# Designs tried in a protein design chat: VHH binders against q9xhz8. Part 36

Target 1, 326 residues: q9xhz8
Amino acid sequence: MGDTKVETISRLAQWRIENFGPCSFKKSDPFKVGIWNWHLSIERNRYLSVRLFPELSRVSKEQPPVAKFVLRVSNVGPNRRFYISPVYEKLLRTTDDCVWHVDSSFHGRFTIDVEFLDLKICPVNGGEASPVWPTDATMQSISTQTTLKCLSRMLEESILTDVIIHTADGTLSAHKAILSASSTVFKSMFHHDLMEKESSTIHIDDMSRESCMALLSYLYGNITQEEFWKHRLALLGAANKYDITDLKAACEESLMEDINSSNVLERLQEAWLYQLEKLKKGCLMYLFDFGKIYDVREEISSFFRQADRELMLEMFQEVLSVWKPV
Key: E = the ipSAE of ESMFold2; O = the ipSAE of OpenDDE; V2 = 0.75 times the mean of E and O plus 0.25 times the DockQ between their complexes.

## First folded at step 21 (VHH; framework vhh_enristomig)

Design z5 (at its last look DockQ between E and O 0.72; V2 from the best seeds 0.00; counts 0 for: pae E 2.6 > 2)
Fold by OpenDDE, look of step 21:
Structure z5 (fold): chain B 326 residues (1-326), chain A 120 residues (1-120)
Amino acid sequence: as target 1 above (326 residues)
Amino acid sequence: EVQLLESGGGEVQPGGSLRLSCAASGFTFSYYVISWYRQAPGKQREWVSTITRTGSTNYAASVQGRFTISRDNAKNTLYLQMSSLRAEDTAVYYCAAIGWNPSGYEYDYWGQGTLVTVKP
């Protein structure tokens, strides 16, 4: 009964069996790897069957492990032979989820090794399993969150701000470095401000303070979805004006998500104005491919009176492309 | 070789107008954000105006409403229309392409400058 202990080092578990004797079945003591306790079991029949399974617990039930692992069975002695399993990657919930059959008879001392190559935990609410052990991705995520928190604090608390932004209805403080890193235009504006000059002032008269704050929030990485949605048109304008390509793209994507009859013409105009090809295409598709032009009949005349000739031509071309004579 | 050549500078009376040009060569002009800078005697170089690839414009407060930046991509030329010139506008004016491309490569190109003198 003394050979049921499993020893662990790092991601390796080793079960030393002194004598399997007349037994047809043995189960190891629990051993901890990751956040789960595990068991190994061996059964001798036609083959030696090795099983790895988690100990039943709340965690293992609700969040079962996905383990990538290799099993190894080796005899002890001068003529050491070892058998290695394939690499398993399995969700392990029960004793039968992973069985390795070894075509060997070990009558003396032998060792069973489990090398865990990866270990993931399934989320309670479904989704992709996440690594239990820290990974580069995990560290990057932590670092990113920390950085964003810091940047947010810098903005919120005006920590060492060096630029004052005058908006249409107020002022904001920001950092030249952040602005310059985010926009070619801002970079150009601040290119020579290397000397100890007093706080530089820029004027963004075409934005409200609130909208400008949303812009800054975006640049500092702390914008909320609500703020983004609220100010996305202003943000789009700013993105275009200050050549913030990522923001422009984000705005375009956002505007693509909720095209409807009430906004499609306006969005088409904006798409044209800001040269948003994806949005333009989407709006045209909405109007003509899906036939929603009929839903905007009241507004379309006004739109045509104001629309650029080239846009109108494009619209007509689209109509012609979609229109199939019955 | 990347070149930016400013022209159009000269002497003008207060309230007068002048148009500067910057001829670009050696790079794809239309892909770049281009700016005007100026440096007055004894002062630091300061930003004047920037125009994006799409034609969006920005101006320093000191020149807002008086200067107009424009570009002709077909001619690879940047312009600065200056009106209502003031003595304080006296400076050497530089055109510059400063920024980074979508691939993250930084560019920093400057012209030699053209002198604008506003005096009675």
Scores: ipSAE 0.804, ipTM 0.940, lowest interface PAE 0.6, mean pLDDT 91
Fold by ESMFold2, look of step 21:
Structure z5 (fold): chain B 326 residues (1-326), chain A 120 residues (1-120)
Amino acid sequence: as target 1 above (326 residues)
Amino acid sequence: EVQLLESGGGEVQPGGSLRLSCAASGFTFSYYVISWYRQAPGKQREWVSTITRTGSTNYAASVQGRFTISRDNAKNTLYLQMSSLRAEDTAVYYCAAIGWNPSGYEYDYWGQGTLVTVKP
């Protein structure tokens, strides 16, 4: 084993160098921390240079580590002298990604320590790195994910449901407690009958079964992005009707982001109906400040035949604000 | 001090109409979801109707199509227009604001009620 082996325990690694004399370079055997094998290397060309890098493999290429760590070099003997690196936080792919130049020269016997403060796996698509080890934040995340799985089962398997929802084209089962905790309207509706053993019925005749299921999926914490995109307008209407303010805001933000000529008039009408000031102003800006009203010339007549007179007044006021005499 | 004060109750013949009012003070009325409840003699209190901050309305099945909830934010007043009244509508009617804010603090404000009696 000699002096090439690195001993590891928990998140610590130690390389004991027994014999570093006139040689200019030494590399450790691989050692495992997290899902990767690692190497340490040293080079002397005036001062000591220390490198930490993952062993080349399919894992390190496809899932490179993002590591937060500290290096330490110390001599062996009665008067221990040591140097400590800054805290590094780096994506480590190659030997060049971490080089620590120690402002001293070491010969003979000394040790190199690595303390890994955090380790994350970099995703293949360049998104947010995933932690390797549990942290205080990880326990909260585990608890949350467990809860979401329980809620998903409750909804999908209709476990102990106590309310039947009649939609325009079918029925759904749900839980009064979830509805009441999520909506002030449902809280008001069920205020005195939450403990009733018999199923209550409610009518949501302005939603399809599919769109109402999307609403329930949101309330139970398991709505997918695709489901949200498909049902954004229905969810906006429901969020307004049932006073689900975070969902209403999320729908408004999403609808602001992709305003275009094919949807702007419909979205303006919906923003008026639901009193969505940000979306309304965004649609007006798109139409008038950016002049896109000419792209909807043929649709605008049909829109005005059915638009609220007060909305048309606001559209005129926007024209006046864009065309501003002193 | 938050106050909800109902008025407009009284006796009415079957098929008749009444308009209830709820005057609100001590809070910014336009920020609240407000509801009507009723309690018939010998029965537990039940939900009648709710109106949201934006004017969206919801009704109990027993009153759907006969009652209309509305709000006048300029006057801080909630209304319940009651039509086609029946004997089973006889109750004390309460105005209430029940809910929570984004920080999780709940509010639960009730009026003292106004009696509506529909003659047999």
Scores: ipSAE 0.485, ipTM 0.856, lowest interface PAE 2.6, mean pLDDT 85
ESMFold2 (binder alone), look of step 21: mean pLDDT 80; pTM 0.795

Design z6 (at its last look DockQ between E and O 0.66; V2 from the best seeds 0.00; counts 0 for: pae E 2.8 > 2, framework grips)
Fold by OpenDDE, look of step 21:
Structure z6 (fold): chain B 326 residues (1-326), chain A 119 residues (1-119)
Amino acid sequence: as target 1 above (326 residues)
Amino acid sequence: EVQLLESGGGEVQPGGSLRLSCAASGFTFSSYVISWYRQAPGKQREWVSTITRTGSTNYAASVQGRFTISRDNAKNTLYLQMSSLRAEDTAVYYCAAIGWSGGYEYDYWGQGTLVTVKP
């Protein structure tokens, strides 16, 4: 049984069969490609059937491979003939998931090659399969994570900070370069300072130190969901004030997620104040399309007394568009 | 051709008021963040005020409460209302626009207008 070993180099596996003999079936030893062990099997009937399948394991069961591969069968000798399969792209879980039928009878020595063109792993929780081998995307991801860690450290440890931010109740240190890269307003503030001054001071008196720290955390790429959620209104204000478009959008999306009767009027006011059209629409939909205006009937009068005339007009227009006479 | 033209500068007594204007042409004014800068004699240029595309305003601490920045997009004009002027406000005032076009950020500057505050 000396001809069951499969040799591998890079993404190629080769099974050399010395003597198939009278056998109708032969299975290879396991060989490793990617994170799975694999087997090849051959069966001789009307055709030579070649199968590629992963060895049964926890990983292969829970996260089966999606393999893109080509099979090749060739005889050994002076009259060498070879057969090449189509390119297969298959989720491989069992022995029968991929079978290649070769219309040839190989007597004597022959080789079976598997060239893996791509190999992906399925996530445990579902979703799109990910490449097992490093890709440009993988490297970018690694690099991005490293960079974010670096930026986080720069902020946390005040590494070569060059701007002092005075907040309502404290001070923070940051980097003009990061602020300027993130906001046109900050860039404008530091435009000449970047060229002429080593240190600068700015005043953000309308934010607490904690909220400002959340802003910086966002800009430096290390903000947590909890911090974001806690400070999202302050962040929205800052985003608007300093023209941080992506933050503004993020805040809008966040506020859209948890509209309820207790906050919808406030959210509507905020949407108006900061010109958040999606949020405004969402709030109006909540109030009028879904008929939740009744749930806020105690607060609505006060709201109307304070609301902008144009906002009220929009609200009335929405009512007219949605409500039908009973 | 992109152009920013400052006007309204002059001499004024301490405590007085002055209104500067910056007329913009050659670019989409409404898409830019616009700012005032000033440079006093012998000093470095410093940021004074910025107004965003949506009309949010920021001020340097030294002018906070005394200066008001505004814009009229229909007229492609930036304004700076200065009140309670002080001797230290004496400077050449510059208008600058920073914004994006075609995926690139551009900054445009005016030639400046002189404001002199003296008794």
Scores: ipSAE 0.691, ipTM 0.903, lowest interface PAE 0.8, mean pLDDT 91
Fold by ESMFold2, look of step 21:
Structure z6 (fold): chain B 326 residues (1-326), chain A 119 residues (1-119)
Amino acid sequence: as target 1 above (326 residues)
Amino acid sequence: EVQLLESGGGEVQPGGSLRLSCAASGFTFSSYVISWYRQAPGKQREWVSTITRTGSTNYAASVQGRFTISRDNAKNTLYLQMSSLRAEDTAVYYCAAIGWSGGYEYDYWGQGTLVTVKP
């Protein structure tokens, strides 16, 4: 009751001032937003000063707020005037952390509004502040992680699998829908039998069971970096064979990261085989622009015996480019 | 408009060979994954073979080692070289482009060409 109470709804707070002036200072009753109680206060000097601060308590001491907010002061009646503050984003511990000086004065009846745009809890140990309210980005991340766990469970527990994959040394179970959604080749394979009750079979005779499981793990979103690293070349071949362009690109980037003198010639051959333009250029730059071809002199003859003639022409053109005067 | 026109079907003896062609028009042929399907009398249409944009190939188990899919991007033409033909290969053969490109789904079919392998 009286003119000290602040009404709250959602992320909004409103303090209705009924009679301000002759007094020079007022402080509101506490009001709750987030986990904290808050106060507003007003002070009249040459101008109106508005303060927002948390009520002193164990909560505000141990878990002080970082608040993003805007303030508004307005009078009531048909000839409204109002002032809106900048958007503040501040750690609020004391009354001095937020002071808004309104470039005018208000007397009698007027209203002070607060809109909290964001609230975070500042950790005592100085880590990253945690939000009180979920954001769109946070909920999207939770949703994505939940989906990945569901897909991982579907694969690991063979929940409602409808295709059997025959590999070089074993079989695996999978879902036609997942395979078809990830590959135009698998979509073509299953185009007319996705709705059949009997399981289909497919043959992937050029992959081991282990490497094919790595492929499935990728498609279901649960491949580890260790599995990916171990099977990069098999995954590259599968990605090319089944037109899985994002995996093909990921394998290419990974293979560029660890080019060295012991693997560069093999990687150049694979880049030619799978039409990997970035990896090819990376290998050529390693060999010729950085001069590492001298580190593989012993391997060059064997490489040229196996290399495509057009690849050797490109290598020669790179040599000419490096040797060319400016 | 998109067209896929098969040709090269006919009658052959068991163990014989045929080459099917599929002339494509109305789209950028080199950007598409293209497949052969077949439909035997009284049966559902089944996948036979697929060739990717980069020329990688996949085959149904029933034709592996006997059929060879290829493409000529300069002529916008898909081929199916069939060898060691059996009575079970008798079907209408269709070429089709089914998949995605640039976020656009596509599902294009030819009218089919009949292949008959004599008993």
Scores: ipSAE 0.473, ipTM 0.849, lowest interface PAE 2.8, mean pLDDT 85
ESMFold2 (binder alone), look of step 21: mean pLDDT 81; pTM 0.810

## First folded at step 22 (VHH)

Design j1 (framework vhh_4orz_3; at its last look DockQ between E and O 0.53; V2 from the best seeds 0.00; counts 0 for: pae E 5.2 > 2)
Fold by OpenDDE, look of step 22:
Structure j1 (fold): chain B 326 residues (1-326), chain A 120 residues (1-120)
Amino acid sequence: as target 1 above (326 residues)
Amino acid sequence: EVQLVESGGGLVQAGGSLRLFCAASGFTFSSYVMAWLRQAPGKRREWVATITRTGSTNYADSVKDRFTISRDNAKNTVSLQMNSLKPEDTAIYFCAAIGWNPSGYEYDYWGQGTQVTVSS
């Protein structure tokens, strides 16, 4: 019966060849590893050439495997000799994508082993190949998602909440532990209060309930881009007030993305107020380097009347730096 | 050695004012959020006010609009201006520093406290 069967265990495939005889070519039966069927082929010429390739299928054509693997060839008997290939990491689409040449003549029974070290699948829409088998990154991702889901549920379902937040137009419940872990200001409010049971209420009167919910969503890891964009100014204020550095940075970056003539002066003021250096610089660049100050001529006087003297000085210096005498 | 030394406490009549000071040493003062807490006799320690690194302030409801927390990073000091003092404000007042290290670990430092007594 045919010696074309390949046996697999875990990430190892073994092809036992009983007799290669006068044949110059032999192809294995298909064997499953990962999500692909595979074939091994051997060709004897000057060298023994071993090929690993996926069986042609829709998946293999549209999403070819990137395989990291090692090949081994060994004879059977008391004087066992074996050869080991280099570690290959290749996109395998055709029979010629990976060829290992072994400088040995194997007569009689011999074994070909393929050890798959890693398998990745290419996305249909392009992009980076993703692992078929779980990796550290995959596990971290799963763990992260699970944690976020749990935190989200804690907030949404008010699971063991221990603080009530009074906002400008409503109340929310949250967890002192999460707030304290995210903010030194909150920590100072809760952590040092030995009256943990009595300080079950905080007041955030300068935020709406909706904005505060966005803040909590951020802290609990479940904020959407839409919510963030909608509430980013309120979030910035909160970030500054409660010393949430990451949020402050995120808000600054967000505000940098869409500077225009309608918002630049306001954002400049906010940048000054909250010491956002990148945003300040961006606004100044927009106004003076790009000459957009002319687009806000009607508003600039009002702005100057309200602006901090130091900000005005900085603006003036910027003007001088870009000013070209006619 | 990290040190927080409070001063400025004393006896004052109701409606009076006091200014507390806290001098910090032994750590990068500008990297820390500073806070005042107080502990009245027979009561648990309670939060009074916080000031962030950039000067944003927050107050307990009981002291809001009466107390003002401020900091001077150049002098490594934090202050608490207390106006319109009430007998209920009688307590030992503590200065605290709250900070983060690069790993995200939080540090808390405390002073020995200063006694504030408000008489009726």
Scores: ipSAE 0.102, ipTM 0.607, lowest interface PAE 2.3, mean pLDDT 87
Fold by ESMFold2, look of step 22:
Structure j1 (fold): chain B 326 residues (1-326), chain A 120 residues (1-120)
Amino acid sequence: as target 1 above (326 residues)
Amino acid sequence: EVQLVESGGGLVQAGGSLRLFCAASGFTFSSYVMAWLRQAPGKRREWVATITRTGSTNYADSVKDRFTISRDNAKNTVSLQMNSLKPEDTAIYFCAAIGWNPSGYEYDYWGQGTQVTVSS
């Protein structure tokens, strides 16, 4: 039997039928795509019926395929005719799960093609089906991890640095491109420096070397949670000063998480100073909606002597909304 | 049409003061970081000062403690107070606005400049 074998390449399978005329049924040898062996079969009635199904096995019973695919039937030779199925997307357990009726009759020599567009393993215990082939999310993760390793090396080894940062207690080296891509302020500083052969020097006198290294670690994608927590107030100031909006938001989120009686008034003033609306609302809610203002009675007079007039108006309006007599 | 118009330049004796103004129109001024740059004859443009959307300022070392940048978002203006002027400060001073775009931060708009000349 020379016409039962299905040729495969990658996601394609082709069954060449040399002699289909007197019989009413023909089934291919198994062919492997993914983790399963598959069969194609044809049956002659008023129409030609084409079936695709996995070979019955322990694998196909415990891990049945969910397949997205297209079937094609064509004769071979100079007077070629093609019939193409709809795109099927089905869980395939039995021969009856995929039947394609072709509105024509083929005799003798013709070809049946399968193109697998997607293929997944269905879990027996329920849950999410697992793809057989790599997804876009997997490649994105690999690309991101590779990029972070490159950036980490650039910073740690000072590879082709072109700016020297003078901090309060030491110096650091960095890259103008990284700084400029992350901050409109640094971009403005380096606007025409592309023609210079000498490294630029900038001063960040309001940060220690350690806190400035934390800023650089953030910009190069390598900051740890512990490093962030240790330096979050310095990073907030830097993010505001250099217009680094995502870092500013991250610092705000962190400061929201540990509001308490000992820090709420300071954080309210910081939220006003840096225009942090979420933190401001959180501090106001803590003080007035949850009634914690009584825990800061001793500090409140000095706070009001220093507070901005508009902030005090907002505090009063919060009192009115929470404690309105009616 | 977006426009940045500088004014307030002129001739001043060394040690004197000038105040430059930049009037902005045709865009949402409060959404932009504003900067001053300058170009001396035969030299490339040099960054002078930047003020962020929230009012934070940064200065070049050569002008720190002598120049002050400020902005008025209600009037759509940015200004540069220049004190203790030196002959080295002689240049055309340009106002610039930078905002977000798909390629990242960049200068979006430029003024035509105003001449500042400091005599010995």
Scores: ipSAE 0.206, ipTM 0.697, lowest interface PAE 5.2, mean pLDDT 84
ESMFold2 (binder alone), look of step 22: mean pLDDT 88; pTM 0.876

Design j2 (framework vhh_enristomig; at its last look DockQ between E and O 0.69; V2 from the best seeds 0.00; counts 0 for: pae E 2.6 > 2)
Fold by ESMFold2, look of step 22:
Structure j2 (fold): chain B 326 residues (1-326), chain A 120 residues (1-120)
Amino acid sequence: as target 1 above (326 residues)
Amino acid sequence: EVQLLESGGGEVQPGGSLRLSCAASGFTFSSYVISWYRQAPGKQREWVSTITRTGSTNYAASVQGRFTISRDNAKNTLYLQMSSLRAEDTAVYYCAVIGWNPSGYEYDYWGQGTLVTVKP
């Protein structure tokens, strides 16, 4: 027959049927939407039945579509009539997954339209389906990744840097705008230096070049988990010194995750020094509530020689809480 | 109403010392990073020192080792202890609260300044 082709544009497909009378069944040629080829079919009995299904293939078998769509049947002529399906939202594996029974029969010449409202690829492990078309979330992710690449290039290639940082064992170049947007201390430092034509110089003598590069990588959005883990203590000190609140919190959470008998006393002292309440409570809980103080009893005397008097009072209060919980 | 009032300026000989104060009111002083700036005659305003909410300090290279910033949160007061003063330290000194709080609210408050004159 000469009316099997389905025309597609964007998310729409249209099958124009010239003569559906002598036959009880007709199937369209395949048409592509998303990663799949599709078929429409019609079957005449007492009523018109319309089916939409993916062409059987390795793709449709291994990655079946989850589709949200509407079907429409309309006649051609002076008394134009439309029959519109419910909005279907289905995982379409076989010809039987979508059948629309039209309340009326159509004869001769008519048109079948499909509008795909959403289309997703079903993952093999049964997880959440992946959209075929960009959404607002997809565009935001692309925009974010593009921005991160730009910032990475700015740092690695020193594109239009305007500050030189002298560390304990080398120098780095950076951007006042990035530093100022990330830290109220740097914001204050550069507040009136906006019209300066020469690069500024700052000194961060308490960090190595490598640890300061980790700080810059954090500020430019490019720090790796390996860099962070390696430099956690240096980053904590910098975050405190430059009032980078989110980094300070991230360092604190990371240091809580691996508290053990070899580090707990040092971390308790650091938590006191930097006013890290969560880490302090975590160390106290580890030592007293979980009874791990007996694992460090040989080290505790040296710790008490150096501990702040008020910290020792808090440790005593924790002991009292364990003995008489209320 | 946020208010920052500097005091303690005056005339001093080279090598002398002076202590500036900044009385703060109208906001929760302990929650903010606070700074000193200065403006010499005919020059643009420049950063001198900053103290964080936890007491960490940073200094401009020109004053490092000679000036000490501190704060007393109980008295809502910022201090700048200046020693080994030089003629180039002559300026109007301002305290300022600029930046953002943890919720992202931006602030930009300045005092009226106090004049420090180091005689040639």
Scores: ipSAE 0.508, ipTM 0.861, lowest interface PAE 2.6, mean pLDDT 86
Fold by OpenDDE, look of step 22:
Structure j2 (fold): chain B 326 residues (1-326), chain A 120 residues (1-120)
Amino acid sequence: as target 1 above (326 residues)
Amino acid sequence: EVQLLESGGGEVQPGGSLRLSCAASGFTFSSYVISWYRQAPGKQREWVSTITRTGSTNYAASVQGRFTISRDNAKNTLYLQMSSLRAEDTAVYYCAVIGWNPSGYEYDYWGQGTLVTVKP
């Protein structure tokens, strides 16, 4: 049974050593802190060397801990002496990743304490380590997820909805509060209704019910990538119409991701229509900087016939800017 | 100081037209969504129309197809072209800037209103 057991309370681990004897090395039993099992080891040479390391496991190997911790060594008795390590913050994978050398000879009973101040786990695919213990950020995240679920439920189940939306091919129910909080336009629409009326009706005739549902899903925080992708042009129109700036930005970014010869002219037109400078620039770069204009030669004439004169001027200017005489 | 000053109100016959103006000052006009409201005698104030910063427009169902909201940013002026006016359009018309700032504080600025009376 020996004196190899480590006791833990919260973020503290204590190893009580009763007799180190003539041994030069001792390793503790495993003890759990966070999601890892840990070991302490001591080696006595010129110094007492204390090591903290995770037990070898799949988790520790693939996702090693980043630990912030302090070590303490103290003797037991009337003349108690204690030594405290610096605060370590280390990625711990092996036994040698952290060694504390104590310049003291401890004979008889002594205690080794490890106080974990923070523990983080490294992602498997790399990236920034995440805290293992709850933090304010973690709690906020939990709360956010809960809120989103609630909002989703409110929409899906029409819980206390107070606005009816008439679309091109159907009706939806929503909440004035959510709409007003997400859009200055909606806020303007409902400014007095919020105070005086229990229910209101608005008309969004330029959207289908499905597209409008996607809009609501976005606003309520439950839109899927698939839905967004499917309805992103309609969403862009809505974002512009109702001055939903974050949605507009999201749509612009999305449209930037998949510019190709089959859609670039349309994207350029949309960029112009909705004043999306990034997308416009991207499309122009695609066409002229990358020389893809030749891939759309059949469509370009039609495009020019319909395009705004100012857009054409910009296109021409772009051509001139990238033109390098051979 | 934010100021909104409506003008152009008056008496008009049913089926007639009228153009309202709202002169804005004290803020960056082009950066704001601006709206028209109206309040009929004995009734609650109601939303009429809104125009966004980019010129997108929205209308109440009651005025859709008859009213046109527009803005001239160079003149810091909001307009409401009213056509096919009806008796029920009789009201004091207000221009307003309503929203929230980046800090989350709500603002609501209103003009004094201009009276539109539609009667035979």
Scores: ipSAE 0.820, ipTM 0.947, lowest interface PAE 0.6, mean pLDDT 91
ESMFold2 (binder alone), look of step 22: mean pLDDT 81; pTM 0.818

